# VHH binders against Formin-like protein 12 (FH12), part 4

Target 1, 299 residues: Formin-like protein 12 (FH12), of Arabidopsis thaliana (Mouse-ear cress) (q9c7s1)
Amino acid sequence: MASNCEKMLSKIKIPLPDMLNAVLDLDSSAVIIDQIKNLIKICWSKEEMDRLRNSAGGDKEVLGKCEEIFGELMMVPRIEPKLRVFAFKVEYPSRVSDLKMWMHTIIAATKEITGSVKLFRIMQTSLTMQVLRGSNVECGLDSLVKLCDNVYLMHDFCKLLDFGNDLVHLEAASRIELETITNKMQELFDIEEEVNDEFLASENDGANFVGYRNVVHDFLCTIDGDKQLLNILYAEVGGLVNSYIAEYPSGVRFKEATNILTRFVETFYKSREEIERQAEAEKEILEKRKMNIKQNGNL

## First folded at step 19 (VHH; from f3 with A108S)

Design n1
Fold by ESMFold2, look of step 20:
Structure n1 (fold): chain B 299 residues (1-299), chain A 123 residues (1-123)
Amino acid sequence: as target 1 above (299 residues)
Amino acid sequence: QLQLVESGGGLVQAGGSLRLSCTASGTTDYMGWFRQGPGKEREFVASISSSGGSTYYADSVKGRFTISRDNAKNTLYLQMNSLKSEDTAVYYCAVDLSPEQWKQLWESGYDYWGKGTRVTVSS
């Protein structure tokens, strides 16, 4: 029994001609994408179907349905590439949106880090005081790591400063890997090349595919415009990160530096909250003592 | 109010010696020296506790430089021997401040670092 083909067939809920028309019009919905992915898997199942056809047994009704689907798919020239172009078009807006969001977050965080006078002063004072006292810290970032381990010194600094809105994008930026952005941009450009290859190959598909080619051409124009924007953002990220590394020349990678800063800011506010809780608890104890003294004085 | 005044810099040939001094206002604990060479970041040189019992040196100056202080005069010294071209820098005096003293300095608009004293070591 051909269980894989049977399972894939049960997932196809829309009549195949309607799905193929949607693919050729590049007219998508989120529900269709899962079914398109199942059709792509069925296209890869041709080898399995050939093995099944050689079997003396098997379910002829299931085999007939699979052969009917393959027959309809094969009437469309280069249907597998066309299915992949459709799937990419469906997922494309999300991919571009994610890249924009990641790069804008890094840009905002880097500008906040380099523009925070409070952060700069804390790093310089922490470094200066620790090395005067014999610590072997190498730079301002290293001094923050040591400061996080010194509860008493951290509490002193917490009394003096509040970063406020200085570093609001820092935590989000600390979760972003620059290499991931580079890889995701390359994936997008590789997929554009595949779309362009199908556009060129479809030139000889005939008059029935002129509409398809027009939609794919418009999609390629959209991709080209977004590539220009993404490349501009990527260059800005690179320039800002390079300026950041030059400001802190310790060989520490951007993600490592933002992780150190994020941990420092988190430790800073945890210590501030603990100081505030201790102050409120002491105030409450003093108020209870004043109440007891007042009640004893009434006796 | 904190005031750090460095002196004793000058032009010296390689292998020569120079003695820097720094006068600090007010009460200090750790005092020390930093330096900033052309196009480089400020780096630690040496420090000494108020008692004089604890001294620390950067590896690059160990055995060549000697830090000392005179608490009666609130004066810090750096004796620099066997000077090298890489010792060329502006030398800054530094003192250990509490975070509260740092806040007062920041609010006053005065810089923690003084003018420094320039040391130039010629080949």
Scores: ipSAE 0.402, ipTM 0.814, lowest interface PAE 2.3, mean pLDDT 79
Fold by OpenDDE, look of step 20:
Structure n1 (fold): chain B 299 residues (1-299), chain A 123 residues (1-123)
Amino acid sequence: as target 1 above (299 residues)
Amino acid sequence: QLQLVESGGGLVQAGGSLRLSCTASGTTDYMGWFRQGPGKEREFVASISSSGGSTYYADSVKGRFTISRDNAKNTLYLQMNSLKSEDTAVYYCAVDLSPEQWKQLWESGYDYWGKGTRVTVSS
């Protein structure tokens, strides 16, 4: 297996000094994230250098280049933490954006569900009918599950309600796990601590790192601001989810509820399409009959 | 237009009996009773088919309550015996409407549920 150094060498498009300068400037425009990740791996493989040295069959040129890379890396105090800070900074906007998107999706979906008068009517009607008929249905969501399995009943409901796109964010929300949001937020906060540690440690790195420290400081301020916003969103998500559970006392978790609702919506639309197709087919048959009668001179 | 009128509720001592009545504007395949206690959600009590051949009861009222109907009078009944404090609730009549009837109801903005009749069981 080619050493991490060899892999890095094969992918180097930018001189290492320039790359390091970009890292120290926290300039994400100048370096590809994969290169940074590779450098991080190299930092962990001090043993790899020894292996390369002891490998009788290694390309001397490659070894020399690797040694040069290591030499340059070692000249930078705490190069590995700095590389990690840089990597985090590059990925930071996308991570925050994703979190915001997920939480907004959940918020929107929850509001749509709780605010849908049509959905509520469907659930109540279905529940009442099924219970009267002796079905063991405990709540509206359970009723929807059973409704999805009863084609005739679904057709009846389809005729009753113009159930439009009232639940626009439902499908997207059904794909989001709350645990994922929590884990990703925690990860962000953990990394923030690492960045802060590096910031504090860099105080004695020398005059040449004043610029670096300023950029890291600004980055930390950005993270702090975003953290506050994310916490507010998270609190809102929690509040809405709890309120939803209170409104739909089935004890069903939000994810399960969204899955049930998604299935229902899909089945509902499918049923509607089938009804329309049948109506069209009947119309065609009638028209053909009329044409045949006309052709045979009976009209 | 669907009209459900419940009657027969009142104050009764624990262990006592009451008979509720519901007059409906029409006959449906299934009719039944629901109830809503203080601070509780509306819950199923009993239902009966058009022929009277099929009856269903909540576990909490099984053996104590009897549902019956008179199709000629379009009236539903609930005989409640051995009443308990837990039976205290507003009782509502329910009907299994046809899809067309539901549609009309929804379009009119009318509430499916009537006013109900209050049953209070004192200890």
Scores: ipSAE 0.119, ipTM 0.601, lowest interface PAE 2.7, mean pLDDT 83
Fold by ESMFold2, fold request of step 21:
Structure n1 (fold): chain B 299 residues (1-299), chain A 123 residues (1-123)
Amino acid sequence: as target 1 above (299 residues)
Amino acid sequence: QLQLVESGGGLVQAGGSLRLSCTASGTTDYMGWFRQGPGKEREFVASISSSGGSTYYADSVKGRFTISRDNAKNTLYLQMNSLKSEDTAVYYCAVDLSPEQWKQLWESGYDYWGKGTRVTVSS
């Protein structure tokens, strides 16, 4: 027990009253988040503190420091919920930014995929050519899988087109799981409800905490506005993904279809790079042969 | 420019026969037939290589349809025997284009598929 208290004490690096004041002001710029996480871990109940007192009888220095921390924590009603609200406030901008980024990436990639005339042309060309040549391909997407496995056919397609800026969000979108977005949205809503619960419960903390309640209220207003925007984006993601997947056989998921396209684009540009390297090497060989013929003519 | 002109469609009784033809411009490797029935998607029927040595058939027509070509006339044929009501469709000719020909088609804005030839099989 005493060694666990020592570990917790070593993690508190600024004066505890200053950290608690920053928490009550919801001033997320004033303290390093790891120190707040350490405080959450040491929010001892009265029962837990009594157990610590009983086990640390001979370790007076450790017990004295633990008693000081406990005393300061007990001065703030509902300190553990207040620390959790603060930790959420510190991480809130990053959570919202990540969700916006992920959803905008999927929206952009899906619009690019369904709107690319070049991609449509290659898929239709690949499907028609392979079916005419006896391949058992089911759809344009399936034909791209087989195209990636056929070096000679892929070489022919590299001459046809360059995607340019058609599919710039594709690789980033392929790294995003739709389930992750759904889970992170739910986590944000659950945490926001915890903030709201503390706001309501803090009405019982007394007049000394009206300032805290005002700051938490302002934070809740910010969260509510961002949640409205996130819900709009989430609905757009759902609609665009459903439209995109509807073009393929039943059972094809967003991740599968997007991974096939990503692998195709990667293989396509690897093949183009190899062709370009071979052409440049051949040009260099021809120039050297011209120089050798000229030198022999001078002899 | 690519030109595919299908002909030979018509009305025929079940169990009967029809022969479709398609003339194509230029040199082609593989040629083939697709069809689209009422309310259905376009589907593969048969294909043949330029040499005539490789032929491929959809399972639904295997043994009943025979694909052939006359390279001197640049003409593709589909002999359809033992016709069923399920064979009712518009039949389209298709050719395997070179990369350069695909690029030219895309730049022109013309459709790859022609108007086709209608086959109706009566009960």
Scores: ipSAE 0.385, ipTM 0.803, lowest interface PAE 2.2, mean pLDDT 80
Fold by OpenDDE, fold request of step 21:
Structure n1 (fold): chain B 299 residues (1-299), chain A 123 residues (1-123)
Amino acid sequence: as target 1 above (299 residues)
Amino acid sequence: QLQLVESGGGLVQAGGSLRLSCTASGTTDYMGWFRQGPGKEREFVASISSSGGSTYYADSVKGRFTISRDNAKNTLYLQMNSLKSEDTAVYYCAVDLSPEQWKQLWESGYDYWGKGTRVTVSS
């Protein structure tokens, strides 16, 4: 198996000095993230380098190149943390964007659910009917589950009651785990701390690293700003979700609730389509009959 | 127009009895009672079919409460015996409306629930 160094060498399109300059400038446009990840791996594999050095069977040329790379890397104080900071910088926009997207989706979905008069009416109707008839239904969500299993009742609902597509973000929200958001946010904050540590440590790196410190400082400022926003969003998510879930005595989880609702919406629309198809079919039959009667009557 | 008027509530000592009445604007296949205690969600209490042949009770009231109805008078009753502090709630009458009736109700802008009747059981 080719060493990490060998793998890197095979993929290097940019000279190492240029890569390092990009890292020190935190210029994410100049370097491919995979190359940086490979460099990070090389930094961790001092043992691997030693192993390669001691291996009588290794390609001397490859080894030489690896040594050169390693030598160049070691010229930069705390190169591994710097590479990690750079890697984080590259991934940072997407991570923040994803978090924002997920949280906004949940917020929107929750607001749609709680604000939907139509959904409320359907749940109220379904729950009341089923409970009065002796069904062991604990809450509106349970009622919807049972409603989905009752085709006739569903058809009656579809035919007589209005339910629009006002739950636009429901499906997307049902795919999001709150724990994932929490974990990803925590990860982001942990990495921020690492960046800060590197920033502090870089104070003694010398005059040549003033530029690096400046860009890292700017990056930290960006992170701090985003962190504040993310925390606000997170608080909003928590408040909305908790309030919503608190309305159900069964202690249903948010994901479970959204799944139930998603299933209901899907079933409702399918039922509606079926009703429409049947109505059209009946209309066609009637029209054909009328035509036949007219034709036969003229004979 | 759906009208539900509950009556018969009041203050009663634990172990006491009350009889609630509900006058509805019409009879449905099923009628029932719900209640909402302080800080609690509205919960099912009892229901009865049009013929009176089927009755359902929440576990918490089974054996203590008896639901009955007079279709001629469009009236629903709830005999509550052996009342407990936990039975303290506003009691609401419910009717089993068809989806069409629900639609009409919604279009009319009227609330499904009446004002309820308050039952307070003192320890």
Scores: ipSAE 0.596, ipTM 0.871, lowest interface PAE 0.8, mean pLDDT 88

Design n1
Fold by ESMFold2, look of step 19:
Structure n1 (fold): chain B 299 residues (1-299), chain A 123 residues (1-123)
Amino acid sequence: as target 1 above (299 residues)
Amino acid sequence: QLQLVESGGGLVQAGGSLRLSCTASGTTDYMGWFRQGPGKEREFVASISSSGGSTYYADSVKGRFTISRDNAKNTLYLQMNSLKSEDTAVYYCAVDLSPEQWKQLWESGYDYWGKGTRVTVSS
């Protein structure tokens, strides 16, 4: 315990009153954040500090600094929850931004997939052609897997269609797991509960903490507003994804279906590039042959 | 232009038989039958090559249905025996088009699928 305390004390380089004021103002400077995280690791109860006093023995400098830090921490009611609220406030914008980005990506991709006439036509055509010729394919999505393996059919389709800007969010969406979104939303709402608990508990901290309570209240209002937006996005994701995967065999998941489409689109454009490269090579060969014929025919 | 006209549907008792026909307005390689039951997606039933040497059947109809064609008449047939209630559907004929023929159909605004012919199997 004393060795761990010594290690953590060496990491605290800002005067403790400045760190505590930053916590109570919820000031999110990067240097203060690192120092506050170190402080959280050594935030001990009065009982734990008493045990440290009895255990430290004759090392007066370590004990003196530990007592100074602990004494100042104990002047703040429920300092450990307050430190956690600060840490949450620092992490919060990134968490919300990530959730918004992931859900907007899925919404955009799903709308593009279900709205692409070209994708619908290719799936319908590929399925019909392969099944008529004896292939054991169940649905349009499965037929695209088989089409990727058939270079000749892929080349034929690549000459006929170009998706253009139909599926621009597809690859990004293929990298997103829906369960991760659900878990991250739950974590964010658990944070709201903890912040609210501290807000309520701080009611009896006294007049010196009215400013702190106002800042925490403003943070709760921010969380509540974002919660409303995130719930709207989550409901839209659920509805669009359910409609998207409902057309496929039971048990097909969003990631599975989206990965198949992503691979298909990648293979499709790889084949188009090969066709264009072959056409350029043939053009150059024909031009050289025409030059040779003219040179042989000149007098 | 491709035109597919299905006929021969009707109401039959379970265990009964029915023969469907489809006249195509051109020459094709593979021809076949699909069906769409109530509340279901269109599904493959059977197909046959232009020579008649290759035939394929969905497992649900194998041994009960027989596909055949008459190339002189550009006509496809489906003989359906031992009919079951789950065979109730609109039956569509289908033809194997080249990718270029598919593109021309998409650009023309004509539907690939005809109106089909309705088969209802009663208990």
Scores: ipSAE 0.446, ipTM 0.828, lowest interface PAE 1.9, mean pLDDT 81
Fold by OpenDDE, fold request of step 21:
Structure n1 (fold): chain B 299 residues (1-299), chain A 123 residues (1-123)
Amino acid sequence: as target 1 above (299 residues)
Amino acid sequence: QLQLVESGGGLVQAGGSLRLSCTASGTTDYMGWFRQGPGKEREFVASISSSGGSTYYADSVKGRFTISRDNAKNTLYLQMNSLKSEDTAVYYCAVDLSPEQWKQLWESGYDYWGKGTRVTVSS
């Protein structure tokens, strides 16, 4: 595998000084994130540089260029942390967006689940019927699982019971792990601390870094604002999940519940579609019969 | 119109007996009893088929409670023996409605559950 330096050199479209300026300006539009990531890797590889120097078969030109890059990088105080700050800045919007999206999805789904009168009725009906008939069902959700396995009963439900699009966010929510949200939030906050550390350290970088410090400060302010919002959302998620648990004392976890419900909804709609198809087919047959009778003069 | 009227509840000492009754507006294939204790969710107690040939009991009441029904009177019974403090609850009658009946019930805005009858077992 080509050294990180070699990889970097092969992808250099912008002069290094310009890249560094972009980094110091936190201007994500000026450089490709992959280049920055490569630079970060280079910063870690003092050992790699030494290896390259000691490798008898290395292209002298490549080595020279790598040395130049390294030299330029080393002229910037704490270049690695600065590169990391830049990288984080580039990824920051997407990370925040994803977190918001996930949490909103969970919030919406939870509200839909707990607020759906139709779902509640279906569960109640299913549970009552099954329990009265001697089924070992522990809760409404469990009854839905069994209902999914009983095609005839499902068809009866589909024919007679109204179940609309009450759980719009359920499927999406079923794909989201609460732990993922927690971990991603923590990661974000950890990186924030790193940014803050770099900011504090940059106080001594000199007059030439005042601009850098200003943009980093602004970025930190942005992060702080977003952090507050994310915490609010996270708290809401937690509250709703707790409420859900209170409502479903059987101990079914949220994820499990969403999975069960997702399966139920899917099965329900499939069953409904099947019923409709059958009805249409029957109608067609009937119409054909009528036509044939009419043509044969029997009517 | 579904009407479930429970009766027979009261205060009884531990080890005592009580007989509950439920009058239903109609007979269904299965009828049963549920109960809801303080701070607990409603739980299944017992059920019986129309013929009386099949009976089901929660494990917690098995051997102590006996469910029976009189179809001619549209009445469901629950004989509760050897009552325990844990049996303290509001007891509700349940009927096995068809999906169509459920739909009608939902459309009517009526509650499936009756008022229940309170059973209190004192130690």
Scores: ipSAE 0.489, ipTM 0.824, lowest interface PAE 1.0, mean pLDDT 86
Fold by ESMFold2, fold request of step 21:
Structure n1 (fold): chain B 299 residues (1-299), chain A 123 residues (1-123)
Amino acid sequence: as target 1 above (299 residues)
Amino acid sequence: QLQLVESGGGLVQAGGSLRLSCTASGTTDYMGWFRQGPGKEREFVASISSSGGSTYYADSVKGRFTISRDNAKNTLYLQMNSLKSEDTAVYYCAVDLSPEQWKQLWESGYDYWGKGTRVTVSS
């Protein structure tokens, strides 16, 4: 216990009153943030402080520092919730930015997939040719799976097509799971509830906390606006994804369909590279044959 | 340029027969038939190689439909016997194109599919 307390105390480098004032002002400087995260780890209850006091062999100097910190923390009503609100406010912009980025990536990718004339042409061609030749291909997406396994046919398409800028967001979208977006949105809403609870409870904290309450209120307004935007994006993602996966048999999910397309695009460009490598090798062979003929003609 | 002209469709009573034909403007390896029923996606019906030695049928039409071709006339046929209401559809012919022929089609802007021929089976 004393060793863990000493390690935690050594991380507190800024005077506690200064850190508590930063929390009440919701100041998001990086140095203050790191110190506040250390404080969250050591928010002791009265019961926990009593256990620390009663530890056999405890260092009096370490215990004295613990008592000072406890006393300072107890001067602020509901200090642990206030520390959590501060930490959330610091992390909030990046959480929203990530969600927006992920959802915009999926939106862009699904629009590219459904709007690509080149992808439509390859799927139409691949499906028609394979089915006419007796293959058991079920749909356009299934035909791409089988095309990846047919080196000769893939090489033919690689010589005649290039996707260019049609599928720029595809690879990035393949790394995103829709369940992760849902879970991350729920985490934001759960944390908002905690912020709301502290705002309501802080009415009883007195005149010295009116400034804090005003900052928290403004933060809640920001969260409410962002929730509206995130919900709109989430609904758009759902609609576009449903339209996109409708081409595959029931049970095909976004990740499965997108992985098929990503594997296809990867195989397509690997095949283009192989064709170019073979063309260079053929050029070398022809040049060597020209030199051999010329040498033999000089004998 | 690829041109596929389907004909022979019409209204027929269940259990009846129809013969569809398709004239192609060029030589190709495989030719075949697809169909699109009301509110459904286009589906494979049958195909035949240029030699006539390889034929493929969808399970739903096997034993009732016979595909054939006359290479001298560049014409594909589909003999449809024992017709069912489920056979009601627009029937399209299809051809197996080389990669170069596909490229020419894409550059021309023409649609691969023709207008098709309508078959309605009443009971």
Scores: ipSAE 0.447, ipTM 0.831, lowest interface PAE 1.9, mean pLDDT 82
Fold by OpenDDE, fold request of step 21:
Structure n1 (fold): chain B 299 residues (1-299), chain A 123 residues (1-123)
Amino acid sequence: as target 1 above (299 residues)
Amino acid sequence: QLQLVESGGGLVQAGGSLRLSCTASGTTDYMGWFRQGPGKEREFVASISSSGGSTYYADSVKGRFTISRDNAKNTLYLQMNSLKSEDTAVYYCAVDLSPEQWKQLWESGYDYWGKGTRVTVSS
């Protein structure tokens, strides 16, 4: 297995000094994130370097290059934290974008669900009918589950109601876990703290790092702004989810609820399609019969 | 037009009895009772088939409540015995409408539920 250093060497497209400059400028356009990740690994691999030194079969040239890289890295105060800050900077836009997208999706879906009069009516009707007939259904969501398992009943409902595009974001929301949002937000905040720590620590790095501190400071300001927005969105998500749970009394978790609803919607549309196909088929049969009667003069 | 009119509610002491009545504008295959207590969701209480041959009860009311119906009068009854504080609720009559009737109801803008009748059981 090629050492991390060897892997780095094989992928070096940019001279190390240029990479380091990019890191200190937080310029994500100049370097590939994988290269930075490799450098981070190298910083931890004193042990690996020692292994390479002790390995009788190692390419001396490769070892020399690795030592050179390591030496250059060690010339930068707290190079590993700086590399991590850079890595975070590169990934930051996508992380924030994903969080925003997820939360907006959940917000939209929840509003659609709670605002859907049709869905409410379906659940109420389904629940009432099933319960009156002796079913052990306890809530509207449970009734939908049973409805999905009863093709005939589903067809009847399909004939009665048209969902249209009422739940546009439901499917997307069903793929999102609230826990993931929480974890990813926490991770973002934790990393922010690390960036801040590095910023504070860099105060004594010298005059040559004033530029670095400035760009890190700007980055921190950006994070702070985004954090405020994310917190607002998160609060809204929480409020809506709680409201939803309160409105639909079931011991069912939000994720489970969205899954049930997704299944229902899918089954509903499939059933509708089947009904339409059957109707068309019947029409064709009738038309054929009419034609045959006309041709044969039987009526 | 679907009309459900509940009556018979009132204040009763724990251990007491009440008889609720519901007059419906028409007969359906199944009729039943629901109730909604303070701060609680509406819950099923009991149901009865058109023939009276099938009756269903919530576990919480089994042995204490008896549902019956008079199809000639389009009236549903709920005899409630051994009432408990937990039985305090607004009681609603329910009917099992046909799909066509549901559709008509939805299109008409009328509410499925009547006003209900309030039952208060004092300790």
Scores: ipSAE 0.532, ipTM 0.844, lowest interface PAE 0.9, mean pLDDT 87

